# Designs tried in a protein design chat: VH-VL binders against Large ribosomal subunit protein uL6 (rpl6). Part 2

Target 1, 180 residues: Large ribosomal subunit protein uL6 (rpl6), of Picrophilus torridus (q6l1b1)
Amino acid sequence: MIKWTEQAEIKLPDDVQATMENNELKIKGKLGEASRIFRDNYVKAYIEGSSVKIATSKNNKYTKGIVGTWYSETKLLIEGVTKGFEYHMKIDFTHFPMRVSVRGDKLIVENFLGEKSPRSAKIVDGCKVSVKGDRITINGIDKRKIGETAANIERATYIRHFDARVFQDGIFLLKGEVNE

## First folded at step 1 (VH-VL)

Design cB2 (framework fv_cixutumumab)
Fold by ESMFold2-Fast, scan of step 1:
Structure cB2 (fold): chain C 180 residues (1-180), chain A 124 residues (1-124), chain B 108 residues (1-108)
Amino acid sequence: as target 1 above (180 residues)
Amino acid sequence: EVQLVQSGAEVKKPGSSVKVSCKASGGTFSSYAISWVRQAPGQGLEWMGGIIPIFGTANYAQKFQGRVTITADKSTSTAYMELSSLRSEDTAVYYCARGPDEYYFSGYYYMDVWGKGTTVTVSS
Amino acid sequence: SSELTQDPAVSVALGQTVRITCQGDSLRSYYATWYQQKPGQAPILVIYGENNRPSGIPDRFSGSSSGNTASLTITGAQAEDEADYYCNSRDSSDYHLVFGGGTKLTVL
């Protein structure tokens, strides 16, 4: 018989509900629902009472690492559905003023390096992007999706074949979440 | 403010090589693209290639690939264009030109400062 | 590889408006830059990035683009505007430049 030893417990706030289906932890709060797949041969996550618990069938460096990761990710899911996350990016240019706007599910960059063809970045579902002056704000409840959106925006202003350290035009991620 | 000072006129024999210099003064050298543009008598402008000194990256127009070498010496703020296997058709004025002081993405996009030109005559 | 095509000559009467055109596939992707060259002199930059003027270039010079065509317009041409005008843009390769053949402007 496999013995599972409880390694971690994350208490759910009163206004947060968690469910576990098909190795997917779903956390629901006032701002919405976010989920993560927690699948491993020696580590399991489960709901007991008002807590998410993480248990192991083997105690070693590998399973301790997984427990730490799942613990951290569960806390981020709870924070996301209760408070949300906010990433800040800065629009920086020297000569060609970039015109940045949001159209549908894309952020559009016009006049990058004087290019006539606009560049675009996919806004991942669940993220809200706002542009004000030289600042871009990405809001959402899922930190991974916000990170993916920020990476897409940075990629849209990538300069091929030149050392970007000398050329400072672009859209760059500032400090991430204040609450992390 | 910034000036590009080119070397003096050259007279060369067919089959030889010529090396023209372009010294930048009165500004930062390393981060600006330097282009080489030639003009044969009575003809139009022709881009040969360019270099961004800080990167050491040189690019050449296809027509000159294999015959032209563009280099830069950051310590002397000087760019060079060497053209080999000279023919009479290479008789031209050779200009160096660079992008603007504040435009870090100028690359080869536009050239706001031009040298006065170096006349190269290829004759026997 | 990519070609920029200009008419070799154009004339304009003093004080009138003239348009010099440049056509090529690269202009669908990049704005044209325009240079003025007078006999015995190096070229000077008159327009870059579609319609930007360097300091010292008179207001009468302007640029425009549509599709694969770029235009340099001189409104109220002056005698000193008589020169050769060259368009310049990036080639099909992003890091190469190509010049148009040049247009000789005569101010009558």
Scores: ipSAE 0.000, ipTM 0.454, lowest interface PAE 16.9, mean pLDDT 81

Design cB3 (framework fv_cixutumumab)
Fold by ESMFold2-Fast, scan of step 1:
Structure cB3 (fold): chain C 180 residues (1-180), chain A 126 residues (1-126), chain B 108 residues (1-108)
Amino acid sequence: as target 1 above (180 residues)
Amino acid sequence: EVQLVQSGAEVKKPGSSVKVSCKASGGTFSSYAISWVRQAPGQGLEWMGGIIPIFGTANYAQKFQGRVTITADKSTSTAYMELSSLRSEDTAVYYCARDSGEYTYEVTLGYYMDVWGKGTTVTVSS
Amino acid sequence: SSELTQDPAVSVALGQTVRITCQGDSLRSYYATWYQQKPGQAPILVIYGENNRPSGIPDRFSGSSSGNTASLTITGAQAEDEADYYCNSRDSSDYHLVFGGGTKLTVL
């Protein structure tokens, strides 16, 4: 029999439900449902009573690191489904006014540095992107998906040429509530 | 139907402290944020701060930082606002309100106060 | 953090349209919420998330925003709309809110 030792416990708020299926922790709260896959040979997460518990079968520096990561990720899942996350980005241009709009699951950037072909950024599922003036807001309950959407948007306006110092056009992440 | 029931009116002396309670009934408490808003006689609404009970962390408006403490007791579904070093200009009606936000592709997340308590009058006089 | 500015008073004739405005830098990033307050009563939510109405709020109330300005429009004002109207918004990505000074609406 493998002996598992409990290393961490995260108590669930009264309004939050958690399930563990196929190594996937699903947490549901007032804003929706978010999940993470927690798979490891020596670390397991499970539901007991009103808590998410993390246990190890080997106690070493590697497993302690995983316990800390899963503990932190579980707290972020709870925060996401109860409070949500919001990222802000700013539209900057110097020479050519760019036009930014949301069309379906993409953010479209037209007239970037005068380019005839529009650029696009994939909006990751579970994220809502709103454009208001020179500001872009990304809302969601999954911090990783919001971060991925922001990265996609920033990447779509990346300037690669030697004259980048002259052109500071782009869409850039502003400081959010959650540190990156 | 969710209701917020506030404690009764208080009369306090300058330099003392006051603690107002706000009890939620008829709905979910811990996952909602609770704001505290005051209104001096004939004046506008002023946000003092709020708490999200699930995280136990309170945020305060800069003007009240250091004088106000907002707490929550999930077991009794009650939020509290304590204001110290009272002055005559703290005479006001103090409201608690539930902040609600919902995320879907159709609705932007935001803090908006959909349920309000009836207010607690606090009078500071010598 | 940013202040939100509202004109202190506005008047409208019965059945006409009135627009109440709110201005502040935070409104470039965040939608305003609007609250109605009648004498001796707690405020009630009228508009949130730019142009969403809670259950029970008449469809004559609508919201809009552009740049650093948010507006509450009442189309076909009724006598019962006479009240103080406050805008409210986040002033940062954190849970931190700020109110405008309020606008007293008189329905003539």
Scores: ipSAE 0.000, ipTM 0.457, lowest interface PAE 17.7, mean pLDDT 82

Design cB4 (framework fv_cixutumumab)
Fold by ESMFold2-Fast, scan of step 1:
Structure cB4 (fold): chain C 180 residues (1-180), chain A 124 residues (1-124), chain B 108 residues (1-108)
Amino acid sequence: as target 1 above (180 residues)
Amino acid sequence: EVQLVQSGAEVKKPGSSVKVSCKASGGTFSSYAISWVRQAPGQGLEWMGGIIPIFGTANYAQKFQGRVTITADKSTSTAYMELSSLRSEDTAVYYCAREVTYDSGYTVEYMDVWGKGTTVTVSS
Amino acid sequence: SSELTQDPAVSVALGQTVRITCQGDSLRSYYATWYQQKPGQAPILVIYGENNRPSGIPDRFSGSSSGNTASLTITGAQAEDEADYYCNSRDSSDYHLVFGGGTKLTVL
C-alpha cells in the first residue's frame, strides 16, 4: 500500500562503490570506506544503477528535512572517500608555550597554564592528527569523525568560567582553513 | 654546552636606568625562556621576570611591573633587562638564567644554566 | 597565597639526614624546584620536577611534596653541602615565579 516518491538522486563517481544493507549506506573509494545509518519510517535511501536515491512515503516538513540531511551526508561520504577532509587548528598561548604531542590514540597537552597534570583528547578512529609548530592538522575521510576529534581537542583546553577572560590559552579550530 | 655571558658591573645614580645584557654562547636558546633574578647584599633570590625570545613574550613580577622591561634579540642570542627609576634598594647582583618549561615528559619550570651575575650599585 | 615560606636556618651533623621544607598554596598545583647557593657564586639547580636530579648532583639529594609542602632531603650530609637553599615555584594565578626566603644549612 505504501507509495514511494523519489525526492533526490546523487550520482556516484566512476571510482566509487556503494552498498546499502540494514539501513547503512557504505561508500568505498580510493581513500577508504565510510558509512552512515539512514533509518526512518517515511524516508528510504537505496541504490539504483550508478546513483543513490532518496524517496519518501509522506511529504511534510519533517521528511523534507530528513531528505536534505541524507542528501548532504551522502555527498560528504563521497567527497571523503575521494578527496578526504583536512581541519586545521591553532595552538594559542599568552605567557609561555604549552606543549602538544600525539601519543597513540590521544593528543596530549602539557604545560597548559603550568598545570602539573597533562590534558588529553581522544583521536577518533580513522583520523590522523599531526602537530607542526603552532598548527594541528586533522586528516580523515569521515567529516563527522574529524569534527568530533576537533571538538575533543578544543574541549581538552577548555578554561573554566572562573578563569574566563583572564587567559585565552587553548587550541582552536581555524576559520576559513576548514575543508568542507 | 650553552653558557650565559653577562655584561660588566654598573654604577648608577638614583633616578637613572640600567640595562644588563645576557648572551648565550654555544648552541641555540631561542626556544627556551630567559629569566632575570636579583639578589640584594645579604638577601635572598628575587624573580623579576622572564622572556621567551622566539615569541617575544615577557612576564614580570608584580613588584617590578612598570619599572622593568625584558627584551631579546634572537639574531644575537642576547636577552636584556632594563630597570628604570633606580633607587638605592636596587643595589644587587642581577642574574640571567635559562629556563626550561617542559622537558622529557615533565611539566615543570627550572633554571638549568645561570650567568655569573652583574653587580649594579646605585649610589649618589 | 603566592608566597613560599622556608625556615631561615637549619643545622645537621656530618653524615646525618636533614630535611629543608618549603610551604605555599601554589605547591598544591605546581612542582617546586630547589637551588643551592654558596657565597659569591650563582645558584645551582639541585632538584626539579619534584624529585629529578640534574647531571652532577649527588644521589644524596632528593625531593618530595605533599599538599602545600615541598621538601629537599639530604641523606648523609657532607661538609660541601653547607650553603643556602632556595625553593622556587609558579604562582597559582598565572605564569609567574616566586622564590622562598632561603634556608641556610650549617653542617656541624
Scores: ipSAE 0.000, ipTM 0.451, lowest interface PAE 15.6, mean pLDDT 81

Design cB6 (framework fv_cixutumumab)
Fold by ESMFold2-Fast, scan of step 1:
Structure cB6 (fold): chain C 180 residues (1-180), chain A 124 residues (1-124), chain B 108 residues (1-108)
Amino acid sequence: as target 1 above (180 residues)
Amino acid sequence: EVQLVQSGAEVKKPGSSVKVSCKASGGTFSSYAISWVRQAPGQGLEWMGGIIPIFGTANYAQKFQGRVTITADKSTSTAYMELSSLRSEDTAVYYCARSEDIWTGYSEYYMDVWGKGTTVTVSS
Amino acid sequence: SSELTQDPAVSVALGQTVRITCQGDSLRSYYATWYQQKPGQAPILVIYGENNRPSGIPDRFSGSSSGNTASLTITGAQAEDEADYYCNSRDSSDYHLVFGGGTKLTVL
């Protein structure tokens, strides 16, 4: 018999449903469903009543860290399915006109630093990307997927062989542009 | 060298649909854009839309939006153009054409290889 | 609307120079591509980018652009150059193309 000690509790809003199966927490709200895998030998997440609870079988700095992470991730899942998230990015070019468009599940960047080959960034499933002027907006219910999409877009415009002080072209996440 | 082989001529009734195929043989298929261009008798060339097979998504000219569907099957190196709700004005020769390699090309989508064309006649 | 305008017809004497023009606002941002079409045949690419020729296209064909205008020049026109010529370009940042109305070249 393993003894589990409750370390944290996240109360579910009335319009949110949660399920826990095979170490996967699924949260469902008005905007959709998002999930996270919470697997650890000494930390478990479970549903009791109208709350998600996190418990440990060992009390140490390692397990406390995991509890904090799962607590934060659960709150983000709830926020995502009820309010959603929106990231903003800016298109910057100074030396070569950059053309940005969305084609299916890819963001395409043409003429980056005068390159003939277009660059592409994968739009992670569940994210919607739109381009308007010099702004790119990423919308979705899963903050992790939005962050991954933004990272993909930034990576597509990395400057590897140029002095960044001379060439500042790229697509960058706008600091503080998160709807929380 | 790559060659585009199109399906044979079709005669269709108004209101029906037609699906034309375009098979690439030799050369590269997936990273080249494939355009569909039509030409009515005695008229000029008209771009209908195109697909980049590696991305799997198509773009359409506004005039054909809602009536045309362009798809590609990478395993058979074949692109398709389906036009629905046919009218007599849709009588034309339909060409498929391969654009530049999207990874190494100029990104202006110039069409370097053309199919021979498929005649579609819409008549009662 | 993003349209490309070409004169419907032009004539040139054998061995002389002719210039076929294409005009449209998209040409301020994108290079024109030029296609030659003979009766009963599919078009063939003759110029892409501003002034690049595919293998097999004679040196007498060249392209140029200025402002909203692109031009196809044939220096020393030959009888075999008699055909319809179409300009084509992107009209937006997406994969979206537009053709000019075509110019019928007669070699006298």
Scores: ipSAE 0.000, ipTM 0.450, lowest interface PAE 17.7, mean pLDDT 83

Design cB7 (framework fv_cixutumumab)
Fold by ESMFold2-Fast, scan of step 1:
Structure cB7 (fold): chain C 180 residues (1-180), chain A 122 residues (1-122), chain B 108 residues (1-108)
Amino acid sequence: as target 1 above (180 residues)
Amino acid sequence: EVQLVQSGAEVKKPGSSVKVSCKASGGTFSSYAISWVRQAPGQGLEWMGGIIPIFGTANYAQKFQGRVTITADKSTSTAYMELSSLRSEDTAVYYCAKEGSYDLFTGYMDVWGKGTTVTVSS
Amino acid sequence: SSELTQDPAVSVALGQTVRITCQGDSLRSYYATWYQQKPGQAPILVIYGENNRPSGIPDRFSGSSSGNTASLTITGAQAEDEADYYCNSRDSSDYHLVFGGGTKLTVL
C-alpha cells in the first residue's frame, strides 16, 4: 500500500465542474471545457467534494515542483473557462509592408521581407485569431493553446540571420497584455 | 445548412412573462452559440444575450440582467428566451441567431430566425 | 459596456459611392460586423472580420477599419441596396455584443 499525503487543494467555484479520467483533468465552466493531463509516478491529482486535490507519495524537491506546476495549471484552467484569455501581438516591419490575413485554420503572411512565397501559421483549435491594423488578437479558454498559436505565428516570421544583416520584421507577442 | 425556426407570435398582458423558442436543424446544436436580439417597432437592433448550449452557459446585456433567462435543451435542439415583468416597451420582434459553428466567440451571426412578434397590451 | 455610434440616415445617388460609419472604443480591439435589414425581414450578414463577404454578397460591398472607426462602403449603389445598416462588435473579452443605432440608406 502506497501512502499518499495531500499537498494542495484548489476549491472549485460554484459554477465550475471538474472530472478526472485516465489522468486527464477536465474543467467545465461558462465559456467551455478545457483539460490537462496530470501523469506522474509520485504525484496524483483527484477530485474530492468541490475541490481538486494534489497528493504525493514522496516528499522531495522534485515532487514539490510538480505539485506547484499542477496547482498553477489547475487555476489557469478555471480562469480560462470562467473569464477566458486574450493575447495581443504586433505586426512590425521596416521596409517591406507585410499583409496578414486569416484563412480557415491558418494565419497567412504575405510579402514578408519581400518574399514572394507566403508564410503560414497554424491556428490551434479552440483559438480565435483576429487581425486589425498592426495588431493581432488571439482569444480562447485554454492558455496553452493560445500560447501555441502565438508561438506558431512568431515562428512563421522567424528571420534566419544567414547573411549577418540586422532585421526587425516579425510578429511578436506584446508583453504585459497576457495578464488581462 | 443550419436553419432556425422560431415559435409563433404572442400577445401578453403587462406584468406577465413570455417564453420564445428557437429550434435548430441541420448542424450539431452544441457546436455553436445562439444570440437573442430584439427590435421594437421602428427602432434598431438590441442584443439581449446569448448561450453556449453544450454547457448551458448564458451571458446577458446589462439592461436585461435579472429579467431575461436564456436556456437550451440539447435533446430537442431548442434554445429559449424568457422575459419576465413585461412592459409595453417590450413590444418587439425577437430574433434568435446562430454564431459560427467552429469557434464559439466569432462575434458575428450568420444564420437568423424569422423573428417572433411579442405584443404587450392590456 | 461600450457604445457604437452611427449616423441615423444617409443618401446616395444611383451608381455613386456611399460610406456608412460606425464609431466606438470597442472598435480599437474588435472588428465590426455589418448587417443589412429590409422592412419586414430579418437582418442579413454583409461584412464580417473587417472586410470579408459571405457567399452571395455583391463585391460592391466592402469594409474598412481605422482606430475607433469602422466603415461600410458601397461602390456603385443600386436601388436594391436601400435598407437599414447596422454595425455590431464585441465590447469585451467575455461573450458580449453591442449594436450601433443603425443607418437608413436612401438610394435616390
Scores: ipSAE 0.000, ipTM 0.445, lowest interface PAE 18.7, mean pLDDT 82

Design cB8 (framework fv_cixutumumab)
Fold by ESMFold2-Fast, scan of step 1:
Parts: sequence; C-alpha cells; structure tokens
Structure cB8 (fold): chain C 180 residues (1-180), chain A 125 residues (1-125), chain B 108 residues (1-108)
Amino acid sequence: as target 1 above (180 residues)
Amino acid sequence: EVQLVQSGAEVKKPGSSVKVSCKASGGTFSSYAISWVRQAPGQGLEWMGGIIPIFGTANYAQKFQGRVTITADKSTSTAYMELSSLRSEDTAVYYCARDHSEYYLWSDYYYMDVWGKGTTVTVSS
Amino acid sequence: SSELTQDPAVSVALGQTVRITCQGDSLRSYYATWYQQKPGQAPILVIYGENNRPSGIPDRFSGSSSGNTASLTITGAQAEDEADYYCNSRDSSDYHLVFGGGTKLTVL
C-alpha cells in the first residue's frame, strides 16, 4: 500500500462537474468541456465529494512543483468552462496593408511586408477566431489552446531578428482585458 | 496536546511599535502555519497575516501591508507579530492561531484548530 | 481582495433549526471554515473544509456550500449554541485569508 498525502484541494463550483478517468481530468460547465492529463508516478489527482484533490506519495521539490502546476491548471479549466477566455491581438503594418482572414482552421495573412506568398497560422481545435479591422479576437474555454493559437498567429508574422530594427510589422498579443 | 502561549498585555503610545510573541508547546512547530488575528472591542475578527515557518513565507492582509511584520524562530518554536505606527484604532486583542493544512499554499481551505488566549494591546496617550 | 458577507444577527427558538450564511465571490473557489466565539473567549473551530467537524463538536453542526454561498446549519439549537459565528475563507491562490463580519446567534 502506498501512503498518499493530500497536498491540495480545489473546490468545484455548483455549476461545474468533474470526472477523472485514465489520468484525465475532465471539467464540464456552462460553456463546454475541457480536460488535462494528470499523470505522474508520485502525484495523483482525484475527485472526492465536490472537490478535485491532489496527493503525493513523496514530498520533495519535484512533487511540489507538479502539485502547483496541477492546481493552477485545474483552476484554469474551471474558469474556462464557466467564463471562458478571450485574447485580443492587434494587426500592425507600416507600408503594405496586411489582409487577414479566417478560412476553415487557418488564419490567412496576405501582403505581409508585400510578400507575394500568403502566410498561414493553424487555429487550434476548440478556438474561435474573429477578425475585425485591426483586431483579432480568440475565444475558447481552454487557455492552453488559446495561447497556442495566439502563438501560431504571432509566429506566422515573425521577422528575423536582423530585420527587426527596420520593420515592426506583425500580429501581437494584447493584454486580454476589456476596457470600459 | 499542542498549546500556543502568548506574551502579556501591552500599553503603548501612539506612533510606537508593539511585538507580540506566540510560543508553541508540543507538536512540530514547523509543520504548521501560524496566523495572526485581531479583534477590536465589540468588533469582529480580522486576519492580519500568517507565516509558514518551513517555507519562510509570510503573507499579510492588504490593510496591514507595510505596518505589520510576521516572523518565526524555529529554535524557540516562537512566532512574532510586530505592528508599527500604532494608532488608537489598533487597540484590540491579538490572537495567534495554528493553521492546520497539508501543503498550506495549495489547500482550498485553512483551519485554525488551536488558538492562543489572546494578547490585549491598548494604544493611549 | 474579496469580502465575505454575513447577516449581523439571527435568532432561533430552542430545539429549532437555524442556518447562518456567508456570501462572497471567493466561495465559488474555496471552502468556508466556521468559528464560534463566546464573550471573553478565543474562537473555537466548528466546521472546516465544507462539512468536517473537529472532535468534540456536536453532530448538530453541519456545513454546506453552493455557488458563492456557504452555510452553517445547527439542527436542534441548544442554549449553549448562543454565540458569535464567523466564516473564514481563502481569497486568493496564495496563503491569504478573510473573515466574514460575524453573525450573533440568539437562542430564544
């Protein structure tokens, strides 16, 4: 018998349900379902009552880090399925107007620095991307997938460092805030 | 059975500082967090801050940040709460309490299962 | 940076059931802990982690939580239950706690 010591407890809101199966934590709420795989030899996550609990069989720097990570990830899953996440990006260009559009699972960037060949960025499944003027909005319930989508879009307009002093064209993440 | 023994009553002048001690008897001192809670006459309980001795981490309520310092001495199993720039509004009973929680920083709750008897601090001219 | 709200006073007849409530946004994420305080005494722990009772606390005391609200229920109130009751909760992801304003329970 392995001795497990409870290290963390995350209370589930009334409007959220959680299941733990095959080392995968699934959280379901008003906006949908999101999941994370929590697998480790010395750290486990499980459902007890209305809480997600995290326990360790060893207490050291390694397991402490994993507990903190799983705690944070669980909180983000809950926030995602109840409130969702919204990231804003800005389209910046100097001389050649970029044309940005969504086609299927890709964001297409045309006329970047006057380039003939379009650039594209993969929109990760579960994310909704909208373009309006110089703004790009990414919505979803999974913060990691939204972050990955934003990174893909930034990367699609990346300029090699030796060119950066002349050009600052690109698509950049803004703070994910709504200003009143 | 663990007990928390607090230092005696203090009478202080406005503008001075007070340092209250809380000594743990029995149990492993470093296995728990120590919270400091005050209560002004006829008022409710107010959390000031706490310390986790094994991690050296002290956290403070926003209202007291900059005026309160919480420390711990593992060799004497004693926690301290020092409050500076005292005002008449700081007249209160100051409690230390043991917060029992496995992995203090990541628990969705903390509970104070052992309380000191309180230290009365009176601020008057 | 969250506040926990409690009604200042509540009354219950001897032997009847009373529910003391605590409300705040942090309670969507964290469990409330409940303390009882009688005049001239330090508080004592009554309920922690939603509905756990320390040894020595009668089984008439129970806790529950739903949404942004936590409740302490006393089923069959006794004269000795007359006291101030405080809820307490985490309000952030670090070691940071906040108390409710307290509820004075009068047993009639």
Scores: ipSAE 0.000, ipTM 0.466, lowest interface PAE 17.7, mean pLDDT 83

Design cB9 (framework fv_cixutumumab)
Fold by ESMFold2-Fast, scan of step 1:
Structure cB9 (fold): chain C 180 residues (1-180), chain A 124 residues (1-124), chain B 108 residues (1-108)
Amino acid sequence: as target 1 above (180 residues)
Amino acid sequence: EVQLVQSGAEVKKPGSSVKVSCKASGGTFSSYAISWVRQAPGQGLEWMGGIIPIFGTANYAQKFQGRVTITADKSTSTAYMELSSLRSEDTAVYYCARGDTAMEFLGDYYMDVWGKGTTVTVSS
Amino acid sequence: SSELTQDPAVSVALGQTVRITCQGDSLRSYYATWYQQKPGQAPILVIYGENNRPSGIPDRFSGSSSGNTASLTITGAQAEDEADYYCNSRDSSDYHLVFGGGTKLTVL
């Protein structure tokens, strides 16, 4: 018989529903559904009443760290499905006109530093990318997926064979989140 | 300062083709977008297509796809628009315009310099 | 194919303020650009990137956008402002543009 001790509690807003099955926490709100896998031998997350609770069977520095991580991730899932997240990126070029467009699940960068072959960045599932002028907006309910999409876009304009002090061309993150 | 100089007026028969030229002078050619815009008598402006010479590929409005060909010759700083299978409704003034590619608005292709226009008349 | 809709005509009294509007779904994603055209002349760029003026364009011209609508405002209209005004925007993420139908401004 394993004895579990409650370490943390996250109250769900009235407009949010949670389910916990097969070590996966699913949070559903007005903007959609997002999930995280919470699997550990000594830490468990479960639903009781209108709360998500996190409990441990052993109390040490490692399990406390996991509790903190799962607590933070649960809060972000709730924020995502109720308010959503919005990241902004800026298109900069110095010598060559860069052409940026969205096609399906990819952001296409043409004419980067005069290259004939286009570059592409994968738009992670669940994210919506929009290009307006020199501004790129990434919207979604899962903060981790938005971060991955932004990183993919930055990598698409990585300058490998040029001195970055001379060429500052690229697409970079402007930190801004809805409701920050 | 840059100036766009267009070829002279044309009178064509239905079913023929016309090729209008647009020569850039006094400024940079290759790294700017060149759009072709037409205007029938008493009507509004209509975008036909455009090209960025350093990229080498043209884009066309759906209405003109298959009838219009836009090209550029970087050595002479000249863009061309050829329209085939002419009909009387193709009678219009044809403008070329340079899209300013300022860094802060890349991709919007706003047209800061315009040619004076080339009148093309299609009549039997 | 995206469309930009403008009223065909608008009038304003000398010295007063007028607002010309442009509507279309593409304006939710792309900035509007505004052109002025007088009879027998090529168009002239008056506003780009929502609210930027080229050199030589008077400060009485300004632009704004909200949702699917973009507006060109002329504060203290002058006789020389009488012209046709066209909005223009990208209609896709590629180099692909569309014009509004144009608005004829009469300065009374």
Scores: ipSAE 0.000, ipTM 0.467, lowest interface PAE 15.9, mean pLDDT 83

Design cC1 (framework fv_cixutumumab)
Fold by ESMFold2-Fast, scan of step 1:
Structure cC1 (fold): chain C 180 residues (1-180), chain A 121 residues (1-121), chain B 108 residues (1-108)
Amino acid sequence: as target 1 above (180 residues)
Amino acid sequence: EVQLVQSGAEVKKPGSSVKVSCKASGGTFSDYAISWVRQAPGQGLEWMGGIIPYFGTANYAQKFQGRVTITADKSTSTAYMELSSLRSEDTAVYYCARDEYYGSEAYMDVWGKGTTVTVSS
Amino acid sequence: SSELTQDPAVSVALGQTVRITCQGDSLRSYYATWYQQKPGQAPILVIYGENNRPSGIPDRFSGSSSGNTASLTITGAQAEDEADYYCNSRDSSGYHVVFGGGTKLTVL
């Protein structure tokens, strides 16, 4: 018999539905469905009424940290399916104009530092990427997937074995997410 | 919504220079590139060069390298193309066009009406 | 230096399908863009990014690409489609724009 103590409660908006199955929390709203796996030996998340609740079987700094993480992740899932997220990135170059485009599930970077062979970055499933001028916009309902897409794009323009004081070309995240 | 308005026709002597202007209205000037394309009477389209106003970066076709200078004034949303050492073969209609510089394709979606430059001896 | 080649002229009967082609090695890396030009007028964009149409361009215009070749197809040609058609793309360096020589379409 394990004794569980409720530590947190997140009230679901009327237009949002939540289900918990096999340690996966699925949140559905007007913009779609997003999920997270919440698996731990001493922390559990569950649905009760119109709320997501988080409980612990062991009270310590480790479990309190996990409760905080799952609480914030749940709130981000709700925000994503109701409002969505938008990240902005900037294209910077000093000597060679790079050309950036979207082809299928990849962002293609041409002329990076004058390189003939293009570089590519995978656009994570569930993200929409658009390019206009020196700005890249990433839209989606899952903040983690948007962050992963942004990281993929930054890695595609990573400068290795160059003097960074001379070559500062790349694609960089600006102010983070912008919610409408 | 976006329009490109070009300066009027010019008649020039061989050996002189001409400077054509292209003013953008109704859109974000710095978010796009401006290309210059010419067309001699009865001939095809020929790309001369382009500029990305945000960065001030200009690129020129090899044929025009050293004779063409393309500049932009962001405060007036105006791009300029100056062609020096004019020859009779430079008689053409000169177009400015809004170009997508960031992409897998080069496309010009908004065109000016053209500026006729006549070089006569 | 990369070059794009087009046939100088092509003819099509009213209501029939015509294909205009553009060839060049840079088309392996970059999509072709297509423009229509009528006498005394500036060019207008008809197809970009392989097969995208700007607002106002009829759906009878379509684009395709394979290897080093790009094609503009007009399905059910109309009299008003009679014009010069130009393709353009980036050269292999990506720094420069190159135009094809143009194809004069005559609608019989």
Scores: ipSAE 0.000, ipTM 0.463, lowest interface PAE 14.9, mean pLDDT 83

